# Ledger of designs, part 17: VH-VL binders against GCN5-related N-acetyltransferase 10, chloroplastic (GNAT10)

Target 1, 215 residues: GCN5-related N-acetyltransferase 10, chloroplastic (GNAT10), of Arabidopsis thaliana (Mouse-ear cress) (q9c7g6)
Amino acid sequence: CASTESLTSLTQNNAAEIELKYLVSQHGWDVRRLNRDDEDEIRRVSLVQAEAFHIPLALFDDFFFMFFQAEVLSALLYKLKNSPPDRYACLVAEQTSETETLSSSSVVGVVDVTAQTESSVLRYFPGVEEYLYVSGLAVSKSQRRKKMASTLLKACDVLCYLWGFKLLALRAYEDDAAARNLYSNAGYSVVETDPLWTSTWIGRKRRVLMSKRFS
Below, E stands for the ipSAE of ESMFold2; O stands for the ipSAE of OpenDDE; V2 stands for 0.75 times the mean of E and O plus 0.25 times the DockQ between their complexes.

## First folded at step 10 (VH-VL; framework fv_trastuzumab)

Design m4 (from f3 with heavy chain S53D; at its last look DockQ between E and O 0.63; V2 from the best seeds 0.69)
Fold by OpenDDE, look of step 10:
Structure m4 (fold): chain C 215 residues (1-215), chain A 119 residues (1-119), chain B 107 residues (1-107)
Amino acid sequence: as target 1 above (215 residues)
Amino acid sequence: EVQLVESGGGLVQPGGSLRLSCAASGFTFSDYYIHWVRQAPGKGLEWVAYISDSGSYTYYADSVKGRFTISADTSKNTAYLQMNSLRAEDTAVYYCAREWDLPEAFDIWGQGTLVTVSS
Amino acid sequence: DIQMTQSPSSLSASVGDRVTITCRASQSISSYLAWYQQKPGKAPKLLIYAASSLQSGVPSRFSGSRSGTDFTLTISSLQPEDFATYYCQQSWSTPYTFGQGTKVEIK
């Protein structure tokens, strides 16, 4: 009685790496996926994100910044290594080559997109099983031109469509009116605000959950 | 008061040239994308061109590419549309409008200037 | 280029009526749609941005909605000052494109 162990061939759904070179090309910006094999690019991206989210502390700012950057880099590397290509993307914005002002840095903007299934978010969206989480939107201080944030967010929308998701979600700090307005103007709606009791913890800023639904 | 004021419109013969101006007041021109939109008599709105906040990037509708040039003088807080090789189909009221980063809508419009291309 | 198909081209309505204007994009434009009102001899005025956000100073009787590539402008109760031509506009990609317009006339 030879027990035919049916090797369920795990059809590795090779999520066809949507090899689109650029997700969006508009307003002098090209947005693409981060090259996972380019260590220098990964470092540049981590620096842009670290600079954007670092809170300057007076005396040991340089030291703290270095550690923060290292943490950002480590997190980015972890995501790149452990996430399927169709479940995570770091998007980078570059200046279009036809534009005369060669910025010294090839990467001027960054945003992370991660597939998630958090019940705390999905409870607001009956019939949705998963969503793309947008995080880490950062623009280089030296290259803060207009339409960068818009172009990056458009790229998130494109990726959402390409991967077959119906929902984008993000969190903005409640006290960051500029960010909230940016996302609102990009078509995101407020879903939930963190409870007031969460602010009582020294160092935790309240966040607002915002979402953009695609029918 | 925040406003845009167009000028430079008029009558021109086919093949002629005209330069339109869009003067901004109440805000800094270089903080916004500036667009030109035109409307032929009794017709709808047609986007023509824009210039970026820094003035470093421009984009044109295919209908005007190679003939029209959008520019800006930040010192004068004014945008321009140089129109060459004008055609009868270019006859329209030309509006300038400002656009912020987001919501990517035109929140301020000038009153427009009429360009008539006729023999 | 993205085509914006606006309908109807014209409609007649009475004061107090609910008016609905539709704009369909030829492809996905996400929420990058604006609505404008234009009165005769005047420049367009922004009403709605980001498909559903009301511009500051615009009456609450105006609203925008999105369903896929279909966008709707609604006037809940038409007022005398609302007789005008309305346009949708996409800003998803260049070139920016407008709908053909909808003239709202008094019945």
Scores: ipSAE 0.807, ipTM 0.893, lowest interface PAE 0.7, mean pLDDT 89
Fold by ESMFold2, look of step 10:
Structure m4 (fold): chain C 215 residues (1-215), chain A 119 residues (1-119), chain B 107 residues (1-107)
Amino acid sequence: as target 1 above (215 residues)
Amino acid sequence: EVQLVESGGGLVQPGGSLRLSCAASGFTFSDYYIHWVRQAPGKGLEWVAYISDSGSYTYYADSVKGRFTISADTSKNTAYLQMNSLRAEDTAVYYCAREWDLPEAFDIWGQGTLVTVSS
Amino acid sequence: DIQMTQSPSSLSASVGDRVTITCRASQSISSYLAWYQQKPGKAPKLLIYAASSLQSGVPSRFSGSRSGTDFTLTISSLQPEDFATYYCQQSWSTPYTFGQGTKVEIK
């Protein structure tokens, strides 16, 4: 029969459509999928992610950073090569183009979105078989460049609608109040309780699972 | 403590110009997006324009694009709306409002300033 | 542009009544909807953001919810100070747009 064929056609069309246009273009920010044929853009994205998540060392830090960046780049290349276009996207944010700013080096924000089936998440959502996982959100440190992270999160919502998922999930460090506030204000809710009463948990780098449902 | 205060409204003839001011107190206005929202007498709310927290990006409703210009003076903690080529349909109370990064809602509003465009 | 259709345009209610106001978006807007209250001669006041989050200092009798593209503002027990005009506003995409308003009057 044609039922699986029609759904496959819809998802293929949506994935191709996403490849060709901006998912969100607002507030002077353009968010689109990473151009997988642009080697310089891929390296730029890996640098943005590596800088955001690198744990600096007092000695030989430049040496260790190079190895960390290479690991990040390898993971990105693997996902780009091996993931179906309607199950993975690396989203990039850049300033809305003026003639003098058309370089791929203008990427200043990134986020990964991956379809997943991990039981560590699904155990909290009976009846949900798959979800979109948001990871690797990295944005400029400048406080005067607001709405970049929020525009990236809107683009994740757009993918959720386009790919037909009903659940977005992510993890944030429990001691990162700014990130947790950002996600809460974007409609994400905590799934696991953070027991703030125990001092044993204070100062450890624990993560909390957060989710957003689209019903 | 946190306030926005509009000024510069008045009576003007069609084709004339006015400059509205939005003065912030109790916070640094350049850390936020500042919007102008207007309300014609007896009518609903209509979004007009905003200026980004950096001042580098502005966005305008189609009804005012090319006629209105939003700007800011960070040393005075004040945003401005320059209104040129005014029309009768621009008659409204003009509010300035502050926006968070998220959830993209206006948490602080000024008291409004009336602009009347008539012959 | 995204059109926000608000219903009803006006309603009459008594103190203590449960009041529900509906706002429908012309397309999906996720949770990017706010509700404002405006009294005559005053600026609007933020009540609800992100579709269902209550703004600080707003009484808990106000609540918001979403079902698809339909959004509701509920006042569980109307008080004398709640007679006002209410507006919804989408922030999913620019230009931001408001519903036409709902005037809540004394019956």
Scores: ipSAE 0.613, ipTM 0.816, lowest interface PAE 1.7, mean pLDDT 83
ESMFold2 (binder alone), look of step 10: mean pLDDT 92; pTM 0.943

Design m5 (from f3 with heavy chain S53P S54D G55S S56G; at its last look DockQ between E and O 0.59; V2 from the best seeds 0.71)
Fold by OpenDDE, look of step 10:
Structure m5 (fold): chain C 215 residues (1-215), chain A 119 residues (1-119), chain B 107 residues (1-107)
Amino acid sequence: as target 1 above (215 residues)
Amino acid sequence: EVQLVESGGGLVQPGGSLRLSCAASGFTFSDYYIHWVRQAPGKGLEWVAYISPDSGYTYYADSVKGRFTISADTSKNTAYLQMNSLRAEDTAVYYCAREWDLPEAFDIWGQGTLVTVSS
Amino acid sequence: DIQMTQSPSSLSASVGDRVTITCRASQSISSYLAWYQQKPGKAPKLLIYAASSLQSGVPSRFSGSRSGTDFTLTISSLQPEDFATYYCQQSWSTPYTFGQGTKVEIK
């Protein structure tokens, strides 16, 4: 009597159809969640991020950039595949269709939002159990200074509200005054700066933890 | 010196038209959004419209939509507000102001120009 | 449209007094709030941006705070030059909207 081990049908939790609803529509930009089923869009997003974070080192040839892009893409795919839809979102900004200047790229801005429970962050916020971590803010060079960053950050705030979070956090490089100022102007405050001894490690730039609390 | 200077205000009859100018100096005009804000005599501030001179993107308050047109000439560092079909309720001091990407606040204002709509 | 309810409409105070003005948004606007000072016959002047950030050149006696949709402008010690009308303004969504204003008068 071969005991038919009932293959418990792993109910594929139907990945809640990411409603392609715009979180923010302002200043000629529409911000929405990345379509997880659109491979081309995912590739475009990875390219925008790779370009934004690529430090042109004189020795960085096209080959190194390609590898970096591949890493960014791999990381993005991993997050999309392994994160619950209510705990991770890649947000993309696109030009509103009514705007005459058709940028060649449909995706012109990107930001990642991830639910986290890191104790090193939460220790500063008694009574908060989890927070949304904002990372990977990237804006195409051609679309800078057009309130794209503001619109993307607003979308993060909207998502924070929709998911019921009370805290947004991010890290900026200490030597990146422009980024720190951007986040400060968006209502983020400095929580902590990495200890000085962390800078002695060849290649690690000091970061500043910044947060935005919602009551 | 960073400044905005409004001009073109005056007396106009109801149904008439007027064109305001906002001349910018001392900064890169295309890096900012230019706004018009008005204030009726003895009243508070009312946002009217804005333009991104770089992209040409515009937005209007419902109270002026279809009647007012905001534009910019980057070669002259000047923004304009074409006001048509003017009404008595449009009577106000009109200010132009600049806004950076962030903060989303008006850090520089002109001194304003008075528009009076009266029979 | 987002409504900004500002209070009080007017107040009387003496030099040296602590003054508090409040503005409530009809919905969440995050930190996208600015405060302006306007003197008679003059254009508004930016005091506070991003709810709590002091504009360059503004005296430290001015401060801004946020609690949810409630925003507060505080003057810790009123000076003679601070008698003016104050306005809050949201920039969360278009159209941008202002509070009704608060006139600070000398007692």
Scores: ipSAE 0.825, ipTM 0.901, lowest interface PAE 0.7, mean pLDDT 90
Fold by ESMFold2, look of step 10:
Structure m5 (fold): chain C 215 residues (1-215), chain A 119 residues (1-119), chain B 107 residues (1-107)
Amino acid sequence: as target 1 above (215 residues)
Amino acid sequence: EVQLVESGGGLVQPGGSLRLSCAASGFTFSDYYIHWVRQAPGKGLEWVAYISPDSGYTYYADSVKGRFTISADTSKNTAYLQMNSLRAEDTAVYYCAREWDLPEAFDIWGQGTLVTVSS
Amino acid sequence: DIQMTQSPSSLSASVGDRVTITCRASQSISSYLAWYQQKPGKAPKLLIYAASSLQSGVPSRFSGSRSGTDFTLTISSLQPEDFATYYCQQSWSTPYTFGQGTKVEIK
């Protein structure tokens, strides 16, 4: 049990307040919510997302990348503006440093977590009325395989506990074995695979629905 | 032929120093975390420290913080545990172990090297 | 730090028996739990990762499960080569921690 004096002292300590805002701190990564009042951070996050999901074109790629990034940024701003704080979070990963030598945001990984009630998911989980959807997991190319993705996924689990959800869900492309292995190793299980004809008939890549239960 | 081989164990007096080596082969050394885990005679396993050879990030158990230093030489595919200010409680078999990004488990272990701290 | 409490500390069982070993975490650790087998004079060997996933080369008689903060290792039909000490280990947060071990003896 904490004393009243200890709690008062902790809430007045700026360093303690900064440390308490991190959902997960390990392996040299701190994961927190995106600061919606930091315009540079929002722009950096949108760039990380755009770089991760951009499909390069053979010609004029830089030009079309600018439009894609603007679309990603617009979607991020919309979610930040229009979502309650306990139903949406953009989680960001940044390096932990004891020397505090960085002078600006050093966000290098992101993931979105959104409360949803889509029947395309809920039909597989009788008695579950809503779930948290994990999407847009992206790490900068220089930081792959350094525990950043795993730390971001642990932060999703933390939000699931904090917000009182019993189910996390996500979709991965069926042909992305690395992503599917990542999620399986993080405790996600396959629930449903898009029909095989989807990828050949309508031109969309086939995806798998994966979930993680907390009950 | 994935393996880890520890060396450098032995008998040392309290307050002394010892350097353990963990030589890796058969895999890309910089892709994995290297851990030291120790086991006192007749006792269970205790995690000690780890290093990311790629980034140089390290983390230590409180029981060894400030006395032990873990390092890596990627050109030799070898991790090291420099053990200073040794105490009787540090007597154990020291294993090095490999950990992947996920599932965060130790899939390859060395054979262990015995460190005995006794007056 | 997260404490991992194993039970029982030891057990004796006959070949063919179903054996269960439990490990309780002092807090929620999601599915970040591994099981190891250690034979006398040998290094530990990974059996189960992510609470329930079987490591390559491990016999299918081994399985793992989770219920809340309680984790179970099951050997469905004990074999003579399964005589060993078993440890659980959490990887939810650093420092990683192990259970105290469960010694399984064949009688």
Scores: ipSAE 0.682, ipTM 0.852, lowest interface PAE 1.4, mean pLDDT 84
ESMFold2 (binder alone), look of step 10: mean pLDDT 92; pTM 0.947

## First folded at step 12 (VH-VL; framework fv_trastuzumab)

Design p1 (from m1 with light chain S91Y; at its last look DockQ between E and O 0.54; V2 from the best seeds 0.00; counts 0 for: pae E 2.5 > 2)
Fold by OpenDDE, look of step 12:
Structure p1 (fold): chain C 215 residues (1-215), chain A 119 residues (1-119), chain B 107 residues (1-107)
Amino acid sequence: as target 1 above (215 residues)
Amino acid sequence: EVQLVESGGGLVQPGGSLRLSCAASGFTFSDYYIHWVRQAPGKGLEWVAYISSSGSYTYYADSVKGRFTISADTSKNTAYLQMNSLRAEDTAVYYCAREWDLPEAFDIWGQGTLVTVSS
Amino acid sequence: DIQMTQSPSSLSASVGDRVTITCRASQSISSYLNWYQQKPGKAPKLLIYAASSLQSGVPSRFSGSRSGTDFTLTISSLQPEDFATYYCQQYWSTPYTFGQGTKVEIK
């Protein structure tokens, strides 16, 4: 059976909720929307994100991690509950079932996509009224360098097309060259860097606004 | 020096088999995807297959699916292309190339090995 | 499969000329396009990745641009060593596909 990694022809047809099971299926990864009704999956996603963004300040304190995970979970639940389905999606990557080795579909990658109308971003893009904000890209450590991040970012592009957006935007830390390079290689360009004075705030890292235009 | 070296090309009859090798030096396969790309005489480039850095995932062009098998031996830092049921249309210079995670670009190529399928 | 239509198939130019090669994708591929140069009897060489990023060591006279599904490779001032065949390649989806190639010949 030829695993037709058919990227479904993004026919811009009508806003019908094409419940596409998978947005992207490539390189042994399937990317889909998080199931809003699956509490276990939501918890798993929150764990993946918490692990990716947890900054160990001191000795690994399980308590602090648990608290952080709970915060991530709460935020995710809030977004899922309060955002329209065409304005927010949590995308999850899982191993393709045809791949002999892993019996259980485990979420191994996550990215959030949110429709936004922030004037601070839109000022750089005359004629654009809204954009899709990409955030919370997380890949399990064990699954790095397997094109998972690329696949997730492609899924964001697909979603952008499906929802009729013309602009993707994201923020990367200035000191995270790896992330900036990743996004640059995915077609994002630097729009703005946080002013230097923002670094004077204790604990706030400077971020770079990056964008990808589709029009 | 980072390089890829293809070997194993030659003359084979239709329906025959051949095994190509791609030996890497200066880097490890575990960090890269390895691709095979072929070029028929006087023609353009055609993607054939790739193997993931871990060796756990493979993908083939429809033109070679079921006939060709890509594999890798990490201990030898070498990738292979087993070609079975060869056809005249498979006559080409076969290149191996490495690809990083992102961008998905072939930054290092071998010099290629010629495969000729003729009666 | 995604079709990459490359044009022209061949062109003749002089040293110092501006050369433009175009590649059109059959569907949206975002910026997931590479450009390669191939000289006779040699393996292809990467020039541009992600539609517009110059590969390390490639001269700045090479540039890539994108407009929707149309991609352009530009050589601002053709040099003697630039006479070669050029290929575009999409990596939006598998199978990866190449353009037909453009042969740049000396006038």
Scores: ipSAE 0.861, ipTM 0.928, lowest interface PAE 0.6, mean pLDDT 90
Fold by ESMFold2, look of step 12:
Structure p1 (fold): chain C 215 residues (1-215), chain A 119 residues (1-119), chain B 107 residues (1-107)
Amino acid sequence: as target 1 above (215 residues)
Amino acid sequence: EVQLVESGGGLVQPGGSLRLSCAASGFTFSDYYIHWVRQAPGKGLEWVAYISSSGSYTYYADSVKGRFTISADTSKNTAYLQMNSLRAEDTAVYYCAREWDLPEAFDIWGQGTLVTVSS
Amino acid sequence: DIQMTQSPSSLSASVGDRVTITCRASQSISSYLNWYQQKPGKAPKLLIYAASSLQSGVPSRFSGSRSGTDFTLTISSLQPEDFATYYCQQYWSTPYTFGQGTKVEIK
């Protein structure tokens, strides 16, 4: 148990080396923490996130996308500044091959991991006081590869072990079969779905809470 | 009908070379990773190598690194394992297997081809 | 490399028995574990992936579970066609590694 805290302390004392240390290197993907001192990388991460979650508009879309990306960037900067280093991480994926020259290059996938204590989750896990929440899983549309998302999810598991948490949680839209399959194959199980009659009567889009327990 | 068929096994002297083939049919070959897994007589399974669906990434077990080379020809729907500097401990049935993308599991296996390295 | 240790190495059971096979990882591998069945003279067949998910076409008498680094394959009611050797395989990290196998013999 003290080993995880010792490793975290050591890596924090060597900040420059820590920012480039890979959590997972598999299948041609390297996953590491976002380098918070690299402004270009922070902007690239915000672009990957914005592209993944932006709803294109028929008119003035370029303007609204720029505004949305600015909001994503602002939220990312806030989390980087105001979160303890063992309670928040933005993980980034990049291609391992140094000889491959991609036109878009460097960061092509991201995921956020945040320590939380929300009762909307904890009510299903008696005896658990906090958990890691996985959010913002995004792969650059120009560089999408199937194993990149699964490699990012393995890196979330590594942080779970390193930080000493026993529960990972996330939410996916009920109707997003591809995302639900991705998470199920990574060992996440559905904890809660809204009743079908609720969706039909209320007409609201529903999310499923999924979790992965480590003991 | 999805299948993999290995060929190219046989008897080889120590230090010799052999090339195994894994012919695929019934699926889109370029969508899947191909692996080689071997099983020495009376022993368990040992993973050997894989090649990514694009052919751009390969990975090898330490026991074969530097001696074996995996490759693929998508126009022929075939993967290959070039085995050089063969040793007695390389004697095994060699299976090729298709990796199921998301769970990283081997859902389709070939029948295997026997490689015997002996004087 | 991650070592996978299976137990028992072999067992003998009657048709209808509940059979359990365990596999221990040398480190945490989360839920990244598959189970395979291999009959004599045949290639392995995938049974379970992600520790507990049943592969399509596999009978529901097979199930998998995890407790920490210990993984269990259970056959709830052994059938004559279940005599085989069973292997666990981790896919947490490369190189992938298998357990040494558990041979199930029908009395």
Scores: ipSAE 0.491, ipTM 0.753, lowest interface PAE 2.5, mean pLDDT 83
ESMFold2 (binder alone), look of step 12: mean pLDDT 91; pTM 0.934

Design p3 (from m1 with light chain T94Y; at its last look DockQ between E and O 0.58; V2 from the best seeds 0.70)
Fold by ESMFold2, look of step 12:
Structure p3 (fold): chain C 215 residues (1-215), chain A 119 residues (1-119), chain B 107 residues (1-107)
Amino acid sequence: as target 1 above (215 residues)
Amino acid sequence: EVQLVESGGGLVQPGGSLRLSCAASGFTFSDYYIHWVRQAPGKGLEWVAYISSSGSYTYYADSVKGRFTISADTSKNTAYLQMNSLRAEDTAVYYCAREWDLPEAFDIWGQGTLVTVSS
Amino acid sequence: DIQMTQSPSSLSASVGDRVTITCRASQSISSYLNWYQQKPGKAPKLLIYAASSLQSGVPSRFSGSRSGTDFTLTISSLQPEDFATYYCQQSWSYPYTFGQGTKVEIK
């Protein structure tokens, strides 16, 4: 179904309630906001994120992964508790149900969207006072190349329109050609590449700032 | 190297049926979405239907809902459009087209097959 | 359904001319707008995707731009092989829809 039609019917309600409906339903994927009252879903989302962004260690990796997941979960809970509904969303993708009885859903993809005002981004966009930052895009390995990432990114665009922002921004690692191609094909353009002297916690990885303008 | 080839077009009477085929070669069929797009003589392009790479999800234009069925056989690298209860306004060249995850665009088209519905 | 209003419906131009074709969406479609070229008796050919990205193998004289819901295809210096019909198409939501086309003819 058309994502805009379902959201339009609820625009007369508060922003938080509207954000709980499906933002996009396409290609067999339903994208909605994470249910903040569902502890099992929050834990599942933190696992999907941890699996996607965990940097494996040579020794004691399972032990450190457990602590990394706990840290991811804690950060997610903090954002859910302390962010206004129209300034942060954790979006989850699940397969469209083909049964009448919906007992539970399996989250297989996630992305975070956060309103930000950081000068490291805004310096490139005169007249823009805030933007939506896309982060933590993670897709289950079994569901790749089935338009889940595309559907999640469209949902980010829907939030951008609904919340009245003119700019989406994200960062991708320079050496991650698949991610850079994904975002480029979704309409993101490179704004700036990190200087060669920057590094990550574990290594020397450069990032590119990418953006998508809406007007 | 990468190709889509339509077949099965022809002349049919109103109320008749016809089955179009879209054979794919040079790429992994199950990685892509297959669409049908038609063009009436001297007119513009009209999107008709799509089928997901798994075959699990389909969507149809209102003008063909209930009359056309899209399907796929991944073992044969082929998509099908079953057209029933054909009308004069269904007369068109029918193209199949390929779409991947992103960009959401039709990068490969078949040559088209003509369907003429005339009494 | 999202309506795509394309203009002009036809135009006459000479080799070397700068040609612009516009397409307006009836609602917001982000950057999910594609441009196709079609020659008589042939299938459409993708020129531009994601509003402004040039498809592989397409000459750089073709470019696309977006301003809100208004989209423009530009041919900076028209060549003999560019006389064709051009269509815009949105891929934001189903059903995907096309503009009615712009025929570019020899003056």
Scores: ipSAE 0.632, ipTM 0.823, lowest interface PAE 1.7, mean pLDDT 83
Fold by OpenDDE, look of step 12:
Structure p3 (fold): chain C 215 residues (1-215), chain A 119 residues (1-119), chain B 107 residues (1-107)
Amino acid sequence: as target 1 above (215 residues)
Amino acid sequence: EVQLVESGGGLVQPGGSLRLSCAASGFTFSDYYIHWVRQAPGKGLEWVAYISSSGSYTYYADSVKGRFTISADTSKNTAYLQMNSLRAEDTAVYYCAREWDLPEAFDIWGQGTLVTVSS
Amino acid sequence: DIQMTQSPSSLSASVGDRVTITCRASQSISSYLNWYQQKPGKAPKLLIYAASSLQSGVPSRFSGSRSGTDFTLTISSLQPEDFATYYCQQSWSYPYTFGQGTKVEIK
């Protein structure tokens, strides 16, 4: 009897750090916060992110990838070490253990959530002092189209609620229609597009600011 | 044309069994989640069950849990709802519907098949 | 389970009228709300997804909005083909749940 622990009514009142083991459990995926004390898990997460964001410029240079992974890992470690637990979370998706076939809990999806106070974003939202920034959404290629991205984004919404934020924001590349559509379908709206002159900078792709407001 | 076609409905006695089929055409199940939704005569819509695109994950409403089984045959591009221990309350038009990854909405529905449970 | 309270249960309107249907969730469901139209003897049809996104092929007179846990379907100018029953549905968590429905009848 898989007790589908219904996301019980997270009543707003008790700011008790409900150490929820899982923020979301749906569609065969469990989403939780990355264990800050698990070095192996941190490395695995960095690998998933590196693989997702690696742009093969030339022939697959294993060396280049290794450096990129190291950079991703370093950045992740820095955030984990220097950010308060209520201001930063790396969320990981893993296969639900009740699913007979997969023996080993493998991280197959990742997303970062960071509290921010950037004025360039907040100017669009009078009365909002801070927002959660969603970044680094990565899903393993083999696990695409299995509602993993949806589950991860739902987990961001849950975290937003738990931490008392009223605004989620993210940036997507303008030329990435798939990503923009994904976020739109998750309830994000376009707020701003980078000015055209920013594209003149060699190597800088234009981004679109998208947001989801919670009243 | 993208469509879902339900079949297998009919009259059954209480405690009986029935197997519904949902045949998909114009698309493959591998990209979608398949749901069953039922509607009792003159009543609203009730979600019943779903199966993942891979067929490996299923979920049921409490009202049918332990009695109904959802399955899929990808080779036939068909989903099934095995209904056992049927009750009068199970009398309804049964719809199959597909759901995309995002948005999480039922964009295609079958025309439904009527299941009547009566003595 | 998440309860969806839909109102009104029925309404009478004339062609050209503005019609508003509301749905309230028992808890936060973010933007994971869909609206369906069902005509007698027919399967439901998707109108709005993600609270406010118009499904392809649906007339622009249909719109959806969200305020917290309150959701609204609006028909700006009712047409003869719009007389039907409308349902809201949450897709935030399982089990998925529907509102009770709103029957829009001709006055």
Scores: ipSAE 0.840, ipTM 0.910, lowest interface PAE 0.6, mean pLDDT 90
ESMFold2 (binder alone), look of step 12: mean pLDDT 92; pTM 0.945

